# VHH binders against Probable endonuclease 4 (nfo): the designs that were tried, part 21

Target 1, 285 residues: Probable endonuclease 4 (nfo), of Persephonella marina (c0qri1)
Amino acid sequence: MVKIGAHVSSSKSLDLVFDRGREIGADTIQFFLSSPRSWHWKERSDEEKELFIQKRRETGISPVIAHSSYLFNLASSDPVLRKKSINGVIRELKLCEELKIDYYVIHAGKSKGLKESEAVKNIIDSVKEIFSKVKLKHTFFLYETLAGQKGEIGKTTDELAQLMEPFKKENTGVCVDTCHIYSAGYKINDEEGFYSYRSELSKKIGLENVKVIHCNDSKTPFNSKRDRHEHIGEGSIGYKGFEFFLNDEYFRRLPFILETPKTADWDIKNMERLRRLIRTAPVAQ
Short names: E, the ipSAE of ESMFold2; O, the ipSAE of OpenDDE; V2, 0.75 times the mean of E and O plus 0.25 times the DockQ between their complexes.

## First folded at step 10 (VHH; framework vhh_7zox_3)

Design i03 (from d49 with D102H; at its last look DockQ between E and O 0.83; V2 from the best seeds 0.00; counts 0 for: pae E 3.5 > 2)
Fold by OpenDDE, look of step 10:
Structure i03 (fold): chain B 285 residues (1-285), chain A 123 residues (1-123)
Amino acid sequence: as target 1 above (285 residues)
Amino acid sequence: DVQLVESGGGLVQPGGSLRLSCVASGFTFSDHYMGWVRQAPGKGLEWVSDISSGGSTGYADSVKGRFAISRDNAKNTLYLQMNRLKPEDTAVYYCAKEPYYHSSGYLEYFDYAGQGTQVTVSS
């Protein structure tokens, strides 16, 4: 069965993410561990953690995904910001491991004026430090594909391959965002483009290292280098782009997470739209 | 122990005004984003407005131009001036610590909220 879910609110208490997931009929969920725009870290009580684990068992929602703070920049040339980012990631990963969260999704960083090679180096060094202080036994650290905005690292498969190379023995992988890769210049909304990208992933990253699909349409045109999510079928990607992923032999095994605008009952609608695209048998390659 | 105590709610006619207050304790108020969220009958929590420690403000589209958020760090107090109130503004209003909304307008996070104060706009 293809697992489809959405990013849900973690307001008030982390355990409520399961209630909110259940309300929309999600098979899988994603959420923030803390405020994604604040450096403040909220300590969670033992009771909250226990309830989180309990509700997960009760609801059967799986896998469970945490999204990193947007403040973190592992590529930063500012040593203070980079250190803060590293420490922030460490705290989040520790909590993920404690709660047995399956995947931690992060935007690797932005060069902010650095050469790309320097930014990549900084990210690698940052991740090395992170893994020196956090041993991931359950949680996977996933680099998210990025749209290609100014300075973003992770907008190409080559960049991701470079980031992943030093950590092959660690729990690392990739989260593919359909809007981001489309915006970055991968033409996934037609058959040729989809298979081209799939092949590229296979060769450079390894399909087995792709663990999560962020399933978002795009408000902006192909190769816009902008990150603007749209409801499924309402954007420039269209239903076909998602149909390819949902019916692919490998990708259909992964969780599909909606990060589409949170208005009215669109999460439910989008999930239904995606489910309608699923065939009983996968498409042969 | 974090405490947030709202006040200032009440019944008002359409077009009227109210000013909400929230007194915070149990944490360093000046170091945190503070905001207002509301819940109308039968609806979920909706982000209304927030203000950074530095005074940067944000507003939901539905209240822009009508509501004004402010804070007095010396008094550990958050304010919400609500003008030109509409029946659609009827809700319980909560003071929230570290609220966050995504660009989509969805309330995704807050640390703590008060008991709330009822705002009713009716002719």
Scores: ipSAE 0.183, ipTM 0.653, lowest interface PAE 1.9, mean pLDDT 94
Fold by ESMFold2, look of step 10:
Structure i03 (fold): chain B 285 residues (1-285), chain A 123 residues (1-123)
Amino acid sequence: as target 1 above (285 residues)
Amino acid sequence: DVQLVESGGGLVQPGGSLRLSCVASGFTFSDHYMGWVRQAPGKGLEWVSDISSGGSTGYADSVKGRFAISRDNAKNTLYLQMNRLKPEDTAVYYCAKEPYYHSSGYLEYFDYAGQGTQVTVSS
C-alpha cells in the first residue's frame, strides 16, 4: 500500500512523534530533530532514545524521516557558518543513526552571491567532510529539490546530479517536493510534463535514488520560483499532479509526506484526498 | 535542568488585561528565541508570540495589536502583556524555549515548555 503521512511536531520528547502520527492516521512521518532556527543542540537522554525506538516498533509507522535545521548552509563562503553547518549535520545524522531514522532530508545550500558552480563545489566539499566523520549504516542522506528562490542549489535535476555524483557509494539520494519542482519549472500536472520529469530523473540521477516525496500543492503559479505550500487540490498543481505520482510504478512505493498548512484537521483531510487518488487494481492473482 | 516557570494567569472579564511572566533557568536565556504558546480546551498547541535573542517579535494574527511580548535578559524573564482579552483567549499559556511554527500557528517544535498558567476569560 502507498505510505502517506505528514510532518508532525517533535515538541517535548521525540517519541511523541509516533503518538502524533497515529492520532492523524499517518502511515509515515517527518519531524525536526531540533529547532530549525537555532544553533543550540539539545542532547537527548538514552531513555528518550529507547522510548522512540519502542514506539516506532509498537505503532509500525514507517518510514521515519527527519528534516534538517533550516540554518544549515553547506554552500556558505563564510567559513564559520559552513563549519557550524557541517557540525550540525554531523550531530543530526549521528542521532538519526542511533534512532534508526530512515531518511534525513536537507536543503543543500544557498549561493549567497557565489557563482552556482562555486556553491555546488562547496556543498560537495562539505558533504565529503560530513561523510569522513559519519558512517551511515541505516539512514539515507537526501538532497531536497528546491523551488529556485534566490540562490537555492537543487532546483534542477542537473544540479542534483552534480551533487550526487561524488557519493555513488554512500547512502545518498533525493527527496522530491512537488510544490518546489512545479515552481522550478517542471510541469508535473500534465501527463507529458510528468513523464518528461520522470525520464529526466531516471537519466540524470537514477530513479532508484529518489527516496521520499514531499507532497504539497502550490499557492503560486507554475514556474513562479516561489515556495508556498497549499492544501491538496486547492493549489495550482491540482489533483492530477498527485495522481501521477501516487499511481506511478516506482513513486507509489515511496513515502509521501505532507507539509501543507495545518489549521483545523487539514492533515487528516489532505491525507484522505491523497488516498482517494490511489487506484486499486481488481484482484488479479 | 532547563526550567521555565510561568505565572500571572487568572480569571478576568472580557476586555480585561493580564500580564504573564516566565522565569527561565538552566540555559543562557539571552541566546534563544523565546515564546508563548497556548492550548485551549480540546485543542492542540497554538503559537501565540515569540521574540528573538535580538528582540524581534512575532504575533499570531488572532492576538496582533492586543498582546505584547517582551524579555528582560538580565532577569532571565519573558513577559506577555495581554490586553482586550476575549473569551476565545481562554487557554493554558506555556512559556516555550525555541518554538518553531507553521504560518498557520501550528507548533512544529520546541525544546522545553513550562507547566503553564491558566487564563480564563469569562463573565
Scores: ipSAE 0.390, ipTM 0.740, lowest interface PAE 3.5, mean pLDDT 91
ESMFold2 (binder alone), look of step 10: mean pLDDT 83; pTM 0.832

Design i04 (from d49 with D102R; at its last look DockQ between E and O 0.93; V2 from the best seeds 0.66)
Fold by ESMFold2, look of step 10:
Structure i04 (fold): chain B 285 residues (1-285), chain A 123 residues (1-123)
Amino acid sequence: as target 1 above (285 residues)
Amino acid sequence: DVQLVESGGGLVQPGGSLRLSCVASGFTFSDHYMGWVRQAPGKGLEWVSDISSGGSTGYADSVKGRFAISRDNAKNTLYLQMNRLKPEDTAVYYCAKEPYYRSSGYLEYFDYAGQGTQVTVSS
């Protein structure tokens, strides 16, 4: 069965993500561990953590994914900002390990005036420090593919391969966002383009290191270098691009997470649209 | 303990005004984004407005131009001035610590919310 879900609210108490996932019929969920735009960390009680684990078991929602704060910049040349970012990631990863969260997704960093090679070096140095302080036994640390907005590191498979190379023995991998790669110049809604990208991932990253699909259409055209998510089938990617991923022998085994614009029932609608694209045997009922 | 105590709700006629207050304690109020969220009868929790520690404000499309958020860091108090109220503004309004939303007003996160104050707009 293909696992389809969405980013859900983690407001008030982390365990509520499972209730919110059930409300929309999600197989898998993603959420923030703390405010994504604040440096202040919310300490979680043992009771909240225990309830989180209990509800994960009771609902069967899996895999479970955390997204990092947007404030973190592991590439920063400002030593104060970089140290705060490293410490923030360490805190989030430690909570992920306590809660047995399967995947931690992060935007690797922004160059902000650095050469890209220097930004990549800074990210690698930051991740070395993170892994010196946190051992990942369950959680995988995933670099997210990015659209290529100004200064973003992680827009190409070559950049991701460089970021991963020093960490071959660590729990690391990649999250592929369909809107981001389409905006970065990968024509995934064309059959030749999709299989070319798949081959590039296999060769440069190893297909087995792709662990999560962020499943988002795009408000902007191919190769725009802009990060503007849209409802499934209503953007420039269209249904065909998602059909390729959902029916691919490898990618279909991964969790598909919607980060599309939200109103009352759009998560439900978008999940239905994705499910209709899955090729299955005739319905027995 | 973090405490957020809302007040100032009530029954008003369409076109009327109310000012909501939220007194905060148990944390350094001036360091945090603060905001208002609401829950209409039978509906989920909707983001209304927020204000950064530095005073930058944001508003949901449904209230922009009618509501004004403000804060008084010396009094640890958050305010929401609500003008030209409509029946669709009827909801329980909650003060929230560290709200975060994407477009369309969906809340993806907050730390804490108070018990809320009822606002009813009816003719």
Scores: ipSAE 0.628, ipTM 0.843, lowest interface PAE 1.8, mean pLDDT 92
Fold by OpenDDE, look of step 10:
Structure i04 (fold): chain B 285 residues (1-285), chain A 123 residues (1-123)
Amino acid sequence: as target 1 above (285 residues)
Amino acid sequence: DVQLVESGGGLVQPGGSLRLSCVASGFTFSDHYMGWVRQAPGKGLEWVSDISSGGSTGYADSVKGRFAISRDNAKNTLYLQMNRLKPEDTAVYYCAKEPYYRSSGYLEYFDYAGQGTQVTVSS
């Protein structure tokens, strides 16, 4: 069974993410642990944590995914910002581990004027420090593919491979965002492009290290280097791009998370659109 | 213990005005994003407006040009001036601590919210 879900609100209490997931018929969910644009951390009560665990059990929603704050930049040349980012990630990962959240998705960072090699080094050093203070037993730390905006690290498979190399013994992996890779220049909306990218992932990252698919169409054209999500089939990727992932023998086993605009009942519509693309048998390569 | 207490709601005719207030306690008000969210009958929570600690403001497209958010840090109070009210503005309005939204106005997060104040716009 292909698991399809969406990013849902974690407003008020974390346990409510399961209620909200259930309301839209999600098989899997993603949410923020705290404000994604604030450095302030909300401490969660034991009661809230217990209720979270309970509702997860009751609803059967799985896997459960947390998305990191957008403020974090593990590549920052500013030592204060980088340290704050590291500490922020540590807090979030600790909570993930405590709640047995399956995946933690993060944008690795932006160079902000640094050489790419320096930015990569900073990210690696940051992650080393993180893992020195947080031991992940359940949660996987996932680098998200990025669209290729100015300074972004993680826009290519080569960059991701570099980031992952020092941490092969840790719970690490990749979250593939269809909009991002399309914007970054991977032509996934045709068959040749999809298999080319799949092959590249297999070779450079290992398919087994891809754990989550962010399933988003793109408002902008191919290779735009912009991060603008669109409803499934309404963007420049189109249904074929998603059909390839959904029917791939490996990717179909992963959770598909919608991060499309939250208007009306589009989450339900998008999930339905994706489900219609699923075949009984996987597509042969 | 964080407390947010809204007031100022009521019944108004289309084109009318209301001013909402929210008094905060139990945290350093001046250090946080504050905002207003609303829930209409049968609908989910919708982001309306927010204001940063520095005074930067944001508004949902549906209320731009009609609503104005402000804050008085000395009084730990958040305000929402609502002008040219429409029937579509009818909802329970909540004061929210650290709200976050995406471009669509969907409320993805807040730390705390008050009990809300009812705003009804009807002829």
Scores: ipSAE 0.499, ipTM 0.799, lowest interface PAE 0.9, mean pLDDT 95
ESMFold2 (binder alone), look of step 10: mean pLDDT 81; pTM 0.830

Design i05 (at its last look DockQ between E and O 0.70; V2 from the best seeds 0.00; counts 0 for: pae E 9.2 > 2)
Fold by ESMFold2, look of step 10:
Structure i05 (fold): chain B 285 residues (1-285), chain A 125 residues (1-125)
Amino acid sequence: as target 1 above (285 residues)
Amino acid sequence: DVQLVESGGGLVQPGGSLRLSCVASGFTFSDHYMGWVRQAPGKGLEWVSDISSGGSTGYADSVKGRFAISRDNAKNTLYLQMNRLKPEDTAVYYCAKEPYYYDSSGTYLEYFDYAGQGTQVTVSS
């Protein structure tokens, strides 16, 4: 069965993500380990960690995904910010390993005036330092595809391939966000465009290295370089793009995580919209 | 034990004003982002506003220009001044410790720690 879920609140206690996932009928969940806009880190008690593990087992919700803080910039030329970012990622990955979280999704970085090549080098150096201090045995470190807003690193498959190359023997991979790649110039709501992108991923990244789909429609047009999520079927991508992913022989095996606006019962509605797109006939390759 | 106690809600006519207060205890108030989230009848939680430990503020588009968040660290108190209130502002308003969840698009809401019990704001003509 295709695993469909949403980003849920981790407020009060981490274990509550499973209750919240169950409440909306999610097969899989994503959450933040701490506030995405605060450097403040909340140490978690052994009791909270034990309850998290227990509820994961009891609910059977899987895979479980953590998203990094938005404050982190592994490309930063500011040594204070870069060091804080590296330490933050190390701290989050260690908790992921302790809780056996399957995937850790991160925006690789922003150049902030650096040349692209220098930003890529900085990210690679940062990740080398991270992996020198954290050995991932269960969790996969995933670079998320980005929309191409000013300075973002990770908008093209070539950039992601560069970022991954030094870490082929590490637990690394890619998370594909449908809104981001559509805004970055990949016409995924068109049959020709979808399998062209799929082929490019296969050739440059290795399809097996794509581990998570962020399933979001887009408020902005194709190739806008803008990152504005929308409810499934109500944006510029439309149902067709999601239908291609949900029915692809490889991508259908991955968790699909909604990061759409959290008004009313929209998580439930968006998941139902996605589930109705799943069919038995394979999509043409 | 974190406690957040909201007050200042009530019934107000469209175009009116209210000032919400939240008294905090059980943590170092001055070290944290604080904010307001709301839940309209039959709706999910909506981020309204937040304020950093250093006083930097953020607002949802729906309230920008009408609401003003502030904090008094000496009194462990968070405030929300709400002006030009509209019927669509009707909701239970929660004071939240670190009420953050944004992706790069700024469209998602989460709170990581505790929200209070809430105070009802009703805007009715």
Scores: ipSAE 0.006, ipTM 0.319, lowest interface PAE 9.2, mean pLDDT 87
Fold by OpenDDE, look of step 10:
Formats: sequence, C-alpha cells, structure tokens
Structure i05 (fold): chain B 285 residues (1-285), chain A 125 residues (1-125)
Amino acid sequence: as target 1 above (285 residues)
Amino acid sequence: DVQLVESGGGLVQPGGSLRLSCVASGFTFSDHYMGWVRQAPGKGLEWVSDISSGGSTGYADSVKGRFAISRDNAKNTLYLQMNRLKPEDTAVYYCAKEPYYYDSSGTYLEYFDYAGQGTQVTVSS
C-alpha cells in the first residue's frame, strides 16, 4: 500500500500531529520539532512525549517524519552559525530518537560565498561531529534534494553522493523532493526523464537509500532553480511526474509527503489526486 | 499561559480603513515572530502578514501595498493597519505567534503556535 500524507502543524503540542494527520486522512506525516525560524528550542514535557507515543500507536500513522529547522547551515563558514547549526541538529536528532521518529529531513546547507568543495567539506565535517555526539539507532538522517538556488548543496545527485560517502555505516539517506529536482533540472515529468533520474539515483547513491518522497508540484518552469511548491496537477510538473513515482516498484513503497500551500482543504484534495494516480500493479523495472 | 487578545475589527465600507491590535502575554514577545492570519466564511486560514523580532515584514500578495504590520515590543502589542479595504478582506483576523513555512521558499504551512479568539472584520457597502 502506498502511504500518502502531508506536513502537519506541530503547534501547541507534538502529540497533536497525529490528531491533525487523522483529520485529513493521512497515512504518514511530517512536522517541525520546533519553529523552523527561531533558534529557541522548546523543551517537551514527559507527558507530551508519552502522548505522542500513545497516539502514534492508536492512529497507526507511519512512518513519522521530522523536518529540520531552516535556520541550520552545516556548510557555513561562520563558525558561530555552524556551531549553532550543529548543536541544533543534535538536539533535534536526540528528540527524534527519544520519540522513535523514523526520518529526519534536512537541507544540508548553502555555500554563501564558499567554493562548492569547501561547502561540501564543511557539511561533511559538521555531520561527523553530529554523529560523534548522537548515535542513531532508529532515526534516519536524510539529505533533501534541493532546487538549485544560489549556493545550495544537494541540488545534484553528485553532491548528495559526496555527502553520503563518509557515512555509509550510519543511518543516512535521501529525501527526494519532486519540485526541487524538477527545478534543479531533472525532467521527471516525462518517462525518459524519470527513468534517467531513477537510474542516476541507483548508480550514484543507491536506490535503497531513498527513504522519503516530498511530493510537490512546481509553480515555476522546468529547471528554474527556484523553490516554489504548487498543488498537485496545478504546476508545471503535472500529474505524469507524480504518476511515475507512485507506480514505480520501489518508490511506491516509500512515504509520500505533501508540502503544498496550506489553504482550505487542499491537503485532502492533493492526497486524493495522488491516490487516483496509483495503479493496482507497479511498473516493472 | 500564552494569551493573544485581538481588537480593532468592525464594519467598514469598501475603501475604508481599520487598525487591528493584538496584546500578547505569557511569553517573551520580543523574541518571536508575530503575524496575522484570517479566515473568511467557508474558507481555511490564510496568512496575511508577519514581522520578525527584528522588524522584518512579510505580506501576502493579496494585501501587499494595502496593509502594514508593526509591533511595539515594549507594549507587547502587534498592529495591522488595513487600508483600502475590499469585500474579500472580510474575515475573522487572528493574531499569530511564530508562524512558519513548510520550506525555504517562504510559503506558509503553519500560521501560528498560538492564536487568540480573533476579531471580526467586515467590509461591505
């Protein structure tokens, strides 16, 4: 069964993410552990954590995904920012392990004036430090594909391969965002482009290391290098781009998370649209 | 306990103006993003505007150039000056604590951590 869900609010209390997931009929959910625009860390009560675990069991929503703060930049040449980012990730990952969250999704970072090679090195060094202080037993650390905005690291499969290479023994992987890879120049909205990208993933990072699909259409044209999400079928990707993923033998086993604009009942609509694209039999490779 | 108390709503004719206020308590107001969201009849929540602790502002396209958000940290108060009001601005307006986006594009996914009871704004001839 293909699992489809959405990013939901974690406002007020983390346990409420399951209630909110249930309200929209989600099979899987993603949320922030804290405000992604604040360095303030909110400590969670034991009661809240217990309710989280309880509601997860009761609802059966799975897998459960946390998205990292957007303030973090593991590539930063600013030692203060870099250290803050590292410590922020450590705190979030510790909470993930405590709550047995399945996946932690992060934007690796931006070079902001650095050479790409230097940025990659900084990210690798940061992650080494993180894993020296956090041992992941349950949670997987996932690099998200990026759209290719200025300075972003993770916009190509090559970059991701470099980031992953030192950590093959760790719980690491990749989250593929359909809008981001489309904007980055991967033509996933036609058959040739989709299989080309699939093959590339298989070859460079291992298909088995892809753990989550962020399922977003794009407001901007192909290869725009912009990160602008659109409702399913309303953007320039179109239904075909999502149909390929949903019916692929491997990808259909992954959680599909909507990060589309939060208006009206679009989460429900988008989920329904995706579900309609699912065939009974997967496409053989 | 976090409290947000909105005021300033009312009935106004198209082209008119209103100024909303929100008084916050129960947290360090100056340390947080604050914003306004609204809910029109039959519609979901819609982000209107927000302001960082440092005073950086953002606006929805639908209100840009007409609305102005500001804050007085000494008074723990958030403001929304609404000019050139339109019928489509009719909604319950809520003060929002720490609205955040679903990704780096800046699109809102979550509108608030906490919100008050809201204040009704009605624009009608």
Scores: ipSAE 0.026, ipTM 0.483, lowest interface PAE 4.2, mean pLDDT 91
ESMFold2 (binder alone), look of step 10: mean pLDDT 79; pTM 0.797

## First folded at step 11 (VHH; framework vhh_7zox_3)

Design j01 (from d49 with Y33W; at its last fold request DockQ between E and O 0.95; V2 from the best seeds 0.83)
Fold by ESMFold2, fold request of step 12:
Structure j01 (fold): chain B 285 residues (1-285), chain A 123 residues (1-123)
Amino acid sequence: as target 1 above (285 residues)
Amino acid sequence: DVQLVESGGGLVQPGGSLRLSCVASGFTFSDHWMGWVRQAPGKGLEWVSDISSGGSTGYADSVKGRFAISRDNAKNTLYLQMNRLKPEDTAVYYCAKEPYYDSSGYLEYFDYAGQGTQVTVSS
């Protein structure tokens, strides 16, 4: 079956993400491990960690995805910010491994006045340091595709390929956000555009390295370079773009995570809209 | 142990005012974002307002211009001044440590919240 879910609140206690996922009928979930705008880290008790593992097993919600803090910039030339970012990622990945979280999704970094080639080099050096301090046995470290807002690294498949190259033997991969790639200039809502993008991913990244789909419509027009999520079918991408992903022989096997606005039970509505676009019977186990 | 103790709720007529307080202990209060969240009967948690360690403030559209958040770091106390109260403001109000919310006001994260204080706006 196609796994469809949403980003859910991790307020108070991490185990509650499973209750919140079940409440909205999610097959798969994403959440923050800590406040994404604060450098302060909340220590988690052994009891909380045990409850998390228990509820994961009991609900059967899978895959489970963590999203990194927005404060991290692995490209930074500021040594204080870069060190804090590296240490923050190490801390989050160690918790991911302890909780057996399947995917850790990160915005790789922003150039902030650096040449893009220098920013890419800094990210690679940062990730080398991270992997020297944490061994990923279960969790995959995923670079997220970005819209191309000022200075973002990860807007093109070429940039992602460069970021991944030194880590071929590590648990690494890519998360594709439909709103971000549409805003970055990939016309995924028509047949030619979708298959052109798919071919580019296959050639430059390897399709098997795409592990998660962030499933978001766009408030802004094609190629806007702006990241403004919209409800499924109500934005510029429209239903057709999502239909291509949901019915593709490879992408349909990946978790689809909504990050759309959440008022008035919209996660439930958007998941229903996505499920109606699936044309094939569930795949047998 | 982190503790957040809210007070100042009660019954008030429409157009009235209340001031909520939250006394914090078990952490360095001055280092953290603090905020107010609320839960109306039968509804989920809604972000109301936040204040950074440096005193920068934010407000949900529904309360902007009517509510004012402040903090007294010497007393480890967070405040919410609520003016021109409406029946729609009826809720349990919680003090939250390190709140984070999306563009719609959905509360995506907080470290801790208190037990809450009831605010009822009715005649």
Scores: ipSAE 0.692, ipTM 0.871, lowest interface PAE 1.5, mean pLDDT 92
Fold by OpenDDE, fold request of step 12:
Structure j01 (fold): chain B 285 residues (1-285), chain A 123 residues (1-123)
Amino acid sequence: as target 1 above (285 residues)
Amino acid sequence: DVQLVESGGGLVQPGGSLRLSCVASGFTFSDHWMGWVRQAPGKGLEWVSDISSGGSTGYADSVKGRFAISRDNAKNTLYLQMNRLKPEDTAVYYCAKEPYYDSSGYLEYFDYAGQGTQVTVSS
């Protein structure tokens, strides 16, 4: 069965993410471990951690995804910022591992004036350092596809392939964001474009390394290089773009996480919309 | 231990004003984003306003032009001046440490919050 969920609030206590997931009928959830716009870290109590594990068992919500801070830039040419980013990721990953969070999703970084090759190298070096200090036994470290905004690394499958190459023996993978890849220039809203992208993923990254689908429509047109999420079916991607993923033989096995605007009960509505797109039989390429 | 204590809530008629206060302790107040969130009956937590350590402010669309957030770092105190109050502003208001919200104003995160103070706007 296709797992569909959403990014939920992790306000106050991390264990509450399961309550909030349950409230909207989510099969899977994503949340922040700390404020994504602050460098400050909140230490979690043992009680909170225990409740987290307990509530996960009770609710059956799975898999569980953590999203990294938006402040982190593993590509930064500023040694101070890079180090802070690396340390931030390390802290988050350690907590993920402790809580047995399944996936950790990160925006790898931005070049910020560097050559792309230099930015890629910096990211790889950063991740090497991270893995030298954190041994992931359960959690997977996932690079998120990016929309192609200025300097973003991870906007192409080639970039992701480069990032993945040195860490084949590590728990690494890719999170595909439908809005981001669409904005980056992958025409997933038509059949030819979808299968083209799927083939490209298969060849360059390996489908088995795609672990999470961020399921977001786009407020902006195709290849806009902008990151603006829209409700399912309300954006320029349209229902077909999501239908292809949901009914693909491989992708349908993955968690689908909504990061769409959270007004009113749109999470419930969007999940329902996605569920309606699921066919009885999967489609193989 | 982090403590946040809200005060200043009460019953007010539509069009009235209230000023909320939050006294923080147990952490370096001046170094953190602080904000106000609220929860109306039968609704989820809603971001109202926040202020950075540097004094940059943000407001939910529903309160822009009516509410004003401020902070006194010397007193470890956060304020929310609420003017032209409406019945839909009725909620428990919480002082929140390191709040984060999405583009719709949905509160996605905060570290800590107090016990809250009740604000009721009714004729």
Scores: ipSAE 0.902, ipTM 0.951, lowest interface PAE 0.5, mean pLDDT 96
ESMFold2, look of step 11: ipSAE 0.691; ipTM 0.870
ESMFold2 (binder alone), look of step 11: mean pLDDT 86; pTM 0.867
OpenDDE, look of step 11: ipSAE 0.613; ipTM 0.842
ESMFold2, fold request of step 12: ipSAE 0.644, 0.685; ipTM 0.852, 0.867
ESMFold2 (binder alone), fold request of step 12: mean pLDDT 83, 81, 83; pTM 0.833, 0.821, 0.830
OpenDDE, fold request of step 12: ipSAE 0.899, 0.902; ipTM 0.950, 0.951

